# Designs tried in a protein design chat: VHH binders against Triacylglycerol lipase 1 (LIP1). Part 41

Target 1, 373 residues: Triacylglycerol lipase 1 (LIP1), of Arabidopsis thaliana (Mouse-ear cress) (q71dj5)
Amino acid sequence: SHLLHGSPVNSLCADLIHPANYSCTEHSIQTKDGYILALQRVASLGPRLQSGPPVLLQHGLFMAGDVWFLNSPKESLGFILADHGFDVWVGNVRGTRYSYGHVTLSDTDKEFWDWSWQDLAMYDLAEMIQYLYSISNSKIFLVGHSQGTIMSFAALTQPHVAEMVEAAALLCPISYLDHVTAPLVERMVFMHLDQMVVALGLHQINFRSDMLVKLVDSLCEGHMDCTDFLTSITGTNCCFNASKIEYYLDYEPHPSSVKNIRHLFQMIRKGTFAQYDYGYFKNLRTYGLSKPPEFILSHIPASLPMWMGYGGTDGLADVTDVEHTLAELPSSPELLYLEDYGHIDFVLGSSAKEDVYKHMIQFFRAKVKSSSW
Key: E = the ipSAE of ESMFold2; O = the ipSAE of OpenDDE; V2 = 0.75 times the mean of E and O plus 0.25 times the DockQ between their complexes.

## First folded at step 23 (VHH; framework vhh_etentamig_d1)

Design Y5 (from X2 with D52E; at its last look DockQ between E and O 0.59; V2 from the best seeds 0.62)
Fold by ESMFold2, look of step 23:
Structure Y5 (fold): chain B 373 residues (1-373), chain A 120 residues (1-120)
Amino acid sequence: as target 1 above (373 residues)
Amino acid sequence: EVQLLESGGGLVQPGGSLRLSCAASGFTFSDYYMNWVRQAPGKGPEWVSGIEDSGDYTYYADSVKGRFTISRDNSKNTLYLQMNSLRAEDTAVYYCAKEGHTLWGEFDHRGQGTLVTVSS
């Protein structure tokens, strides 16, 4: 069940972080709705005795905390932040192979998968932030990528959460998805693949499923060229080391719920940044409204410093949708636009240390220094 | 004994430029992050800018970003602050400050400062 390409997955500390000669401890929290989530706390083994501020790394869809450590220590954001003395924390949302437990349910129960990214924001991320805040007694720095940014925007609309965050850095920021240009994603949304998956009785999306492999093969037949599958689902990526793809597949992708995919498809079809749409009558029972409530970006405090990195060839976080998000935010985030960068380049790009992470770290350190003086 | 000697302050009109220098001695300059801190008359100190030991990473307070440029020359043990587009609120004594041995520790030394006055 947790075998991928015949390679079992151990703890993240043991698999990727201790072998790279970094300090790492495994932690767990229990969400209020019963999910057991893994976190890792990572630090450099250097001679420094005093650790810097806590930073939480929040991965995207079909990823987990491993994404921050898959390249070398000189290329991976998780290691680079640790080398700069940050108290690095790695979040793993429910359903990933690091966070597959629940107090009463097993991952074979359909109820285990009854959630979408809104639950990841309101429970997983919010409670991870609370946990870090409680441990450190200081506000935390938040980094999100892709779905991690959807979660961040939604969670930061909550005053209780926002007051625990010192600053946020958002890679490939998403709140709207109505201009997605990735061809295979457009095709799957058009064909209502999410409904077909439910009709087949599936509640999780796990790429070890023979049915999902067959569905992907069917979508490619006669509809589009799948010779570069990654490009078809994310847009063009200029800058990651393609020779490492087989290595990356030892760790990713990670599972997600069918309901989460359906929620994301709703965002693409309707152009909304809102809670899950159950349909007219169930919305009334669930929300007291015929339409799902929207997340209001202007509820994010204007005083919360934000930094955003986004790419011109990103087929998921399209520039048009990013500009829409910027127009609705109450603040003016510091921006890094990289014309040639795609969705994956921001987390796995071989030059991302210089192109992206240097600027993020300069932003974070300036916020720490400014708040101290 | 750690010594930090600032120079280059003076009187300048709004919109003008100044270049501050800080000569460092008594420690291995290239091993430490360096900063500029300023203190306006009757106010508390304010962090202005910082630079990592190699000079690759630079950091700026929002009030000066885009107008000030920090740099260092490790072969000359010297820290610099190029100040452009100066404003009246930049009037302050500017101090060169050394970070301590930890990456996120307190500043452990500062110089006597150099006065910058921006006035028409």
Scores: ipSAE 0.676, ipTM 0.895, lowest interface PAE 1.4, mean pLDDT 90
Fold by OpenDDE, look of step 23:
Structure Y5 (fold): chain B 373 residues (1-373), chain A 120 residues (1-120)
Amino acid sequence: as target 1 above (373 residues)
Amino acid sequence: EVQLLESGGGLVQPGGSLRLSCAASGFTFSDYYMNWVRQAPGKGPEWVSGIEDSGDYTYYADSVKGRFTISRDNSKNTLYLQMNSLRAEDTAVYYCAKEGHTLWGEFDHRGQGTLVTVSS
């Protein structure tokens, strides 16, 4: 059984959902490779009795499920979806403070951190989808942001996963990263930060650690203005409330693995959407190929409805890369392009409800077929 | 008793326009999602458009998106469907359908329908 019972040490329900006067239940599942993941089920306590289909929210890199609830109920996608009657499920990938468990490993074990976004896709997301599908006995709606979209694209290439998904909405869709424009990201890649971290003996990336902060500072020294750190790593955001940064920092960022960062850097350097590159010899041993296998976007069913929101000032999900993704998809996604929106605006923007989420909800609602006549 | 009465149907040429109305009574109209559904001769029913209780959110089938506009006036207990750029394939009986407070897409009442014929 994938269902584990117990109270997590950290509770998203207690932290953000219950205080906002919403219903929330904690769930736990186990992945095939032994990780224990936290899911939250969120519902409105309002007078609306009509129930919609399940929707799974999948967060981005260095975030967790909390990001969907950091703003007011009128501004946060998690609350907004609940208010519209969706059965809202929140995913938390391994390594986040909400999903820190493993059946045999500890977070102090290097093996605990030996994963990348492909594992998040093939295990975490896949298991979450399977769990929701089994509970609801219904296909699910999938929402992803940033890395959440990388995971979604990869997972949806698997027929058994795609069959459980009714429709997907992707915020800041990423399958290619070779046109990243965020200055600090480019600097990190150029300086091979991943190798530096490995040389330091680190297996996780935790920005709450003094060592990592110093490392980042060193990257900025004499080279670029890193006073606006967020802009440096994501590009310009138009609608992000900077006055709330201290509040956001109480919850964000969450840890990730060094291997995951390396895999993302591979995407940036190579311009590929592929499995982890271990190098020539290890690839031969692992994959039977000198190069890692690619995820084929055209393997996503053309019949799967997709919606994409993306912005013109996004330093990570560059328009050129988004267009590349669109060209390779067998379907024609519904598109929302916002010229002034950046990477964080889509999840923490103060005006995102009207500019983004309304359209997403309209997309999802239109996909629900009438069952009675 | 819940009543839904459609009107506004008729014969129109391809490329023409029609506006359908649905007069609702017997329930608090402003509390319910409303929908338009249609049934062409020899075909099954097809969902066309929906609108939330407040009117802030509207939904459309891909087949009518960009051509049809759903709206409502809660003060008049009336649902509307503006149909532009009509095509032969839009020929059908159009029904006003009320959702219940249960699940999305379940209708607890519908009208008798109004016939829309698109023909040259």
Scores: ipSAE 0.574, ipTM 0.833, lowest interface PAE 1.2, mean pLDDT 92
ESMFold2 (binder alone), look of step 23: mean pLDDT 84; pTM 0.853

## First folded at step 24 (VHH; framework vhh_etentamig_d1)

Design Z1 (from Y4 with T102D; at its last read DockQ between E and O 0.69; V2 from the best seeds 0.77)
Fold by OpenDDE, look of step 24:
Formats: sequence, C-alpha cells, structure tokens
Structure Z1 (fold): chain B 373 residues (1-373), chain A 120 residues (1-120)
Amino acid sequence: as target 1 above (373 residues)
Amino acid sequence: EVQLLESGGGLVQPGGSLRLSCAASGFTFSDYYMNWVRQAPGKGPEWVSGIDDSGDYTYYADSVKGRFTISRDNSKNTLYLQMNSLRAEDTAVYYCAKEGHDLWGPFDHRGQGTLVTVSS
C-alpha cells in the first residue's frame, strides 16, 4: 500500500522537542464540549531570554503539532521561532494522537468523532487562543497551515477571538475549496468516499487502518496513478525531501473524523465557507435556516494584520480560491506567492526557511518593533 | 564599556544614497541582535531595521522596506545601513542600538547618532 503506517506517538515534547535539545512543557485544556487538547510550550535553550510574544502554531488535516518539528532545528518553523525568542505554543486538536481524549467519551465511541472543522475552530482553536492569552496577558500571533487556516478564518470572524490575536500568518490559506485540483481528492469526492466510509460503519478516518487503506487503493486502481501518494492528494511539491518519508511516517498522519471529511467535501462541492450542512430539514431544526450559515470573512477586523503564503502548485489551496478569499477580506494581507511551491512545501520543505519563514518572521518582528514606540 | 559609534551621515538630495556604519566595542558583537532607529526633528523615535546575531535574518519597517538594507560584519564589529532612494521624510538622526539577551526587550545601549538630511 502507498498509504501511511507508523508507530503511535504520545508525547510531542519527548518525541521531537527534547531530543533536539529544546525546552518543552506539556499543557492540556478542556474544551466546552469535553475534549482534552494538548498544548506544548517550546523554548530555545541558551543565554537568551525567552520573553517574546506568544505564537500559536495550528496544524492541518491529518496532522498534529509534530509537523512543525519534523525537520532539523534550522529547517522547522517551531524551532526557528523559538530561536528567535518567540514564546512558541503548539496546538493539537481533538482526535490527534497527542490529544488526551474526552472527559466521558472514548475514541471507540461514535460520539467522540461527531465533529468537523467548525468545532475545531469554535472550540479547539478559540479556547487555545484564550488559554494562551490568559497566561501571557498578551495578544497572540497565530500561525496556521491548511485546515489550520480554515479554522483560523472561521474563528477570527468571532470578535472575541479576533481581539486576542495580534497578527495572523496563514500558510496555504483555505476558506474555499471548490477549485481543488489534487487528483485523488477529486476522485474521493466524485466517488463519495465519505458515504463509503459511513457505509462501512466508520466514524474516524485513520490512514493507519487497513480497511481505509484498501478503500483508498481501490479508488486509485485502474483510474489514476497513485504511486506518488503525496502528489496525488496535495499536488506537486518542489522542496519536499522524499527520502525522509519513512521518518515522517513514524509520526504522521493523525486521525480525523468522518464528519470533518464530509464537511470539507461540502466545501468542495458547494464552493461555500459555511457551517456543516445537515440537509434541508435538519438545517431548519439546527440553524432555523434551510441552508447552513456562512462564515463571513468581512467580519474579520480590517485592522488585524495578516500574512499569507501560498503556492502555484498547491492542489488544495488553489490560487483561484485564495484570490476569492482575498477579495472577501476587508484587509490587504501581505502576500508571499511562490510559483513552484506546493501544499506540503510550506511546512516540510527543506528550503522553507529561506523562501517562507524569513518573510513570516520579518512580518511578526516588524509588527512588534514598529508598535514599541 | 559598551560603545557604539555611528558614522556616514550627511546631506543628500532626494533619490540619493548613503551608507551608515556603526563601530561596536566593549562586548562580543557577534552574540547580539543589532538595530537602527531614527528620530526626526519634533517626532518620536522610530524603529528602522534590525538584524540577528549571524546576519541571516533581517527586519525592516514598512517605511523603509525595499529601500534600505541592513548588514553586519562580525569580523569587524561593524553594523551597516545602506540607504537608497532617500526621501525628505527620511531626515533624522540615526542611532545604532544594541539588544540585550531579551530579544524582545528594550535596547540596552544606543550610540550618539549620525545626522542624515535629505533636502534639495
């Protein structure tokens, strides 16, 4: 199988941060709906004081906080930010192997997996931001990747959340997905993979499951070349070190919910940035509307500084969709467009430091230094 | 004793260029972030540019981005600011400022400054 199998991961600090000779402390928060999330606080060791502004790193779909630390300290954004004196916080949303489960539910309960990215935005991310804000007594710098940006956009439409954020840096920004070009994703949507997995009685998506691997393989067989699995689901990546795939597979991917996949597929099919669509009747019962309410990007404060990095070969965050997002935002984000960069390059690219992270850090540094006078 | 000595200021026409230098002594120059700040007559201080200890990362205010270039030579204990496409609003006393071990704290030392006047 071309899908991923790896060892379980339980402690980000122990697995990736301490071995790299950085300071790391484990934190947990309980969401309003009962999930226990994992946060790691990361700092550089040395004579420099770690007293910079707080930065929250929010991972994407089927990933966790480990993605920010999988390369060398000079190549990984989490370590780089720590070296520059930022107070680095790493979020791990519900369902990931680093999270701590639920107060009453087990991961074998179907109710444990009854959530989508809107819940990740409104509960997980929002409450992580609030937690950081309460501890640091300072506005938060927010970094998101892929689904992390979906969550960020949704959460930032809430005035209470936006007030706690100093600036946002969004890698592969997504609020619309209707121009996705990743071949396997299109195939999955076309074949209604979400319905297939439901029919199999699945409530979680776990690529370490043999059943799911076989199902996905069947979608590839005779229809497309899935030999390069990563390319088939993300588009071409220019700077991803493929020789490290086996190493990455020890940590990635992480589980998500079937409902979350369905919600993402709704975005793809409908071209909307909206809450979960339960259908006509349940929408009426749930929302009082026949269609789910949209997240209004123009509700994000125009005064909130934003930085966006996006790539020309990204099969998920298509340039057309990014432009749609930009058109609806009330602000003018600072933009970094890299023609040859794909979806994974922004978090795992070997040259991402030079091409991406220096610009992001410039954005954050300039904001703080300019406001200090 | 920490010493920072700026030089290179002067009178220049709009669109002109200047290169400022800051000679550092009394500390291990290569271990510290360095910055340029400026203060125009009748205005408060403004951060202009910063550079990390190695010179690998550079930072600029929006007002000077694309026009100014900060650099350093750690072998010479010298900080530089190349200023191109100078404007009247760039007129100010320019100071070399040293960060402490708190990268986000206040500058712990500043030079006497060098005057840059941009006028036709």
Scores: ipSAE 0.874, ipTM 0.947, lowest interface PAE 0.6, mean pLDDT 94
Fold by ESMFold2, fold request of step 25:
Structure Z1 (fold): chain B 373 residues (1-373), chain A 120 residues (1-120)
Amino acid sequence: as target 1 above (373 residues)
Amino acid sequence: EVQLLESGGGLVQPGGSLRLSCAASGFTFSDYYMNWVRQAPGKGPEWVSGIDDSGDYTYYADSVKGRFTISRDNSKNTLYLQMNSLRAEDTAVYYCAKEGHDLWGPFDHRGQGTLVTVSS
């Protein structure tokens, strides 16, 4: 049809959302440091179409906004929130295939990749929240998964960001990575893979690049079975439909920067929740301190309602590290612990609507009702 | 005409239990979200609990979560509130409230209320 010839090939609205019979509009913002970020605004076309409160969906590492829509409308959080009347907004951080632009740089420039999750928090997430707040003239509801929770914790320590957020729901929450159990992640940290990729001249991590594939093959040459790659990097997942993995790979994974991976490895090696460590002298030039400043969880307002879902088989957001985060938060989040759930089950699990999303939606709606009366 | 008739209020000792009912008529009950609201003497109204049209999703204010249970029977056009572990601060007039066609809009009808008094 003539619409196929005119449709953007990389539009999330066109690829996943319009075919499911949902309303979707494409938006963009420019960050203060020049990155062009895509957002999507999603609503149900049902007979009781009314705008509820805005909800921002913030994906994790090597993911993008597509993750919220890869399963059926009955199973995918993005569709489910829209069906409940939320004003659903989808964020896509810099470097993903939906947010690959910059006002002066291209993805072949080293400077395009000179960022880590702290920049995603302080620029991408904070400015997406500001954009939504300005449009809606109301506080927003925030959902994060994995790295999206790292970004959320960091951004919410900033009073001007926290003031724009009504409540946060965090899936697989991470601020510390002391107890990572995913075996390939442990091996990559032990082998200093982050140094190897720098020595190869790489500035981005793309799991589909020939160079990175060869490097991962070298890590697996021993007696490690890396044919189940997903389990090796996240831990056991009980509950997503493995027959759909080839379909998921049409969309995921998305690129991230080498510096971001190095920052995550610093968290694992040092047990810190802190800004990027440039080394003693560059830290002094950058921060005025020999060590990078820490993000202080107790600076998050005690009045900010929080909900957290986490899993017993998650090899990245380990339950011990989640407990450490809970001990440092000034509030007591509402908790959902699922013993058999792994890292990916929270976003792609076939039963996640009943096991996870129902509880999140009940939390959000209760906060809206309490504040409206 | 929409009618909401609350019943089941009364005097209860602290720690006791009480079950409120709301008989609905004049609309298709199973199409609408329903709520309980309360108003203590000298205070403004406070939202207590809500339930979706099928009864699958339930919502609670922090002040009552874990102690109160909302339910509905769509075959009887009746909304319920089971109130356990009652405290003196639960003393209020309890109102049944109907949401409108907008899932996030204001309540469009409420009943006359039923008085709950928690005292020795």
Scores: ipSAE 0.739, ipTM 0.913, lowest interface PAE 1.2, mean pLDDT 90
ESMFold2, look of step 24: ipSAE 0.737; ipTM 0.911
ESMFold2 (binder alone), look of step 24: mean pLDDT 84; pTM 0.856
ESMFold2, fold request of step 25: ipSAE 0.695, 0.697; ipTM 0.900, 0.898
ESMFold2 (binder alone), fold request of step 25: mean pLDDT 83, 83, 83; pTM 0.847, 0.843, 0.845
OpenDDE, fold request of step 25: ipSAE 0.852, 0.851, 0.852; ipTM 0.935, 0.934, 0.935
ESMFold2, last read: ipSAE 0.733, 0.713, 0.716; ipTM 0.910, 0.906, 0.905
ESMFold2 (binder alone), last read: mean pLDDT 83, 83, 83; pTM 0.847, 0.852, 0.842
OpenDDE, last read: ipSAE 0.849, 0.853, 0.787; ipTM 0.934, 0.938, 0.907

Design Z2 (from Y4 with H101Y; at its last look DockQ between E and O 0.20; V2 from the best seeds 0.00; counts 0 for: pae O 6.4 > 2, placed apart)
Fold by ESMFold2, look of step 24:
Structure Z2 (fold): chain B 373 residues (1-373), chain A 120 residues (1-120)
Amino acid sequence: as target 1 above (373 residues)
Amino acid sequence: EVQLLESGGGLVQPGGSLRLSCAASGFTFSDYYMNWVRQAPGKGPEWVSGIDDSGDYTYYADSVKGRFTISRDNSKNTLYLQMNSLRAEDTAVYYCAKEGYTLWGPFDHRGQGTLVTVSS
């Protein structure tokens, strides 16, 4: 069933992509653990275009595939890639309003929400990549934003996944969260909001929920100014059109699981890039170890080309944590640092075509040409 | 008939510079992506650099990035390659190559090439 009454009755193709005069088909895949995920395949219409290499767009936390199409065709990465002839594929992880199905579970069952970003990496992303690889019979280009990047790092440590990827472009890359500076996030971690939500019997996080909104508001009262909620959870964003916020809220945010938030809070508290920590005894039963296994960035193949865009005012993907990730990677990614860009500017910024996406596209085309000879 | 005529090759010492030109005729130059390809003695062809129809997007093989600059002048129907910090490994015949109208398609035309020799 649908998580939010009044969310798109139609598909993403029908709501955002067909009205913009682009080709779009809806696809679904079933993960090995039973989730039904929506994918969209997007192409530009025109006499000079044919399908280029496949590109998978993987959204971040509390987002979905809609984020790549919320601005005009000249500003939105999904449309821009299609206009450059890429075979654009849009991923939607489990629990989003586009991917709310399961072979046996309802989204009202607590078991439907028993997952974290590691499952998104090892099932959702890995199986989306496999699906694209099987259809195109070629390696795919991967684009991730925020949570989409931690999913990418984790999945690419697996040789069979990395072999299907030609190159990755990572916006606001995350593998460590030691230096989060977004003030409401720090407050929520300090107050153990993740534990409070479990105690209230909640299994999903939905910022449109009255109960969750009241709980978050109570964390702000007398302690910090939360009147600009977006800034309080991401840091400063310079460059998106603030007059469009009401329009964006027709589509974003999307739900995620409580367990996913607990996992991210573990990473903030412990400074780890690791599987979910169930506690000493359950870790032993689950992993055979008292602590959860870590993901090892140096297991990502050194030959896999990587490109990274990151911002100086990003309160989530802090520059220090990005530098930590770079130090552990076996390769030297191509870097784009934008001092004034924040977390959301990379996906919704009005000038991101010139500032970000042009450089990403140049990187991708160079890798295709170099590998073809 | 599509014609691509390269010029500007020659003998140069390591660390030196050359500028290659490609005069295009027989098609609407400003509608097509253009590329440079090279072939070293005894080796297969290697893609070097490319540029979109307006000149706004440029891209380079890793072996030349930072040393070579592709450009175009659509008013003169001419493609350029500025080659700086040349190395012995850059010795090759350099070809101007035209992409087809359809994006991501193969090259459909290539010139006769111009020889670049980097030797002390």
Scores: ipSAE 0.741, ipTM 0.913, lowest interface PAE 1.1, mean pLDDT 91
Fold by OpenDDE, look of step 24:
Structure Z2 (fold): chain B 373 residues (1-373), chain A 120 residues (1-120)
Amino acid sequence: as target 1 above (373 residues)
Amino acid sequence: EVQLLESGGGLVQPGGSLRLSCAASGFTFSDYYMNWVRQAPGKGPEWVSGIDDSGDYTYYADSVKGRFTISRDNSKNTLYLQMNSLRAEDTAVYYCAKEGYTLWGPFDHRGQGTLVTVSS
């Protein structure tokens, strides 16, 4: 099996940050719908004249805050930002092994997993931003990757959230998915994997589950080459160090919900950036509309500075879809296009510091207001 | 030991021009991103401009875009800042900062600074 098995990870500070000789403090927030999220505050050791602006790192699907720290301090965005004096905050959404669960629900309850990325956007990310804003008394720099960008786009359509954000840097920006090219993802959608897992009584997607591994393997068998599992699921990556896969597997992947996968599949099938589709009648009951409401990208303030990094070999954030996103945004984001970069390269690429992060950091520096000092 | 020495500051009238230089030593200059930062009297520090190791990419604060130009000569281990159309609000001590240094980061990667005064 090409799917991931590893030991449980419970403390990001203890597991990855402290061993790297960085400062790290654990924080938690409770969302309005009762989930307890984990936030880590990361800083370089040593004297500083002043604390820099806050940066919130928002991870993607089946990942957690650990993804920002899995490589060396010279290669990992979390450490790099800390070294550059940013007040680095790391978000961990519900369902991840670093989160703290729910006030009343357990992870064995089906209700615990009754959420999608819209909930991650409207509750988890929005409330993390609010928390940081309150603690720092400063607007937040936001970094998202993959699903983290979906969440960011959705959250930023809310004026209250947008007002708390100084600038956003989006890695592998996604608001549309209908041009996905990752072969295994296409196969999963075609075969209705979401329905299969529901039929099995699953509410959680956990790649450490033997049952799910077998199911995914069955999708590959006789249909496509899944020898390179990562490529099949994300597209080609140019700068990913495959020799570190075993190490990565100690931490990744993290669980998500079946409903979230269904919502993502809806995006792929319908080519929409909208709330969860419950079907005709339930949509009427839930939304008062037969179709779910769309997230309107033009509602993001034109004055909000945005930076986007995207790659030509990304099987998930396809260039066509990125262009669609750009066409609907009221602003003109600063763009970094890397022809040979794939989906994972932007967070785990060994050369990402030079190719990606230096540009992002300069973007942020240019947006730092003197009044914030 | 990393050393950064700024020069070229002085008194200039509004609309005038100055060229700052920074002599770098103690590290492989060509391998590092370099920056200019400034601090005006009574104000916090402000990032001004940056240039990558190769010089392929230059970056500017909005306040200086179109007026300032950053450049580097790796053969001379020297960083430059051409400042045109200077304004009173550009009055500050200008610092050369090595990669890894920010306005709130390690102080030991910043020079002593050079004073630029724009006044009639």
Scores: ipSAE 0.016, ipTM 0.400, lowest interface PAE 6.4, mean pLDDT 90
ESMFold2 (binder alone), look of step 24: mean pLDDT 83; pTM 0.854

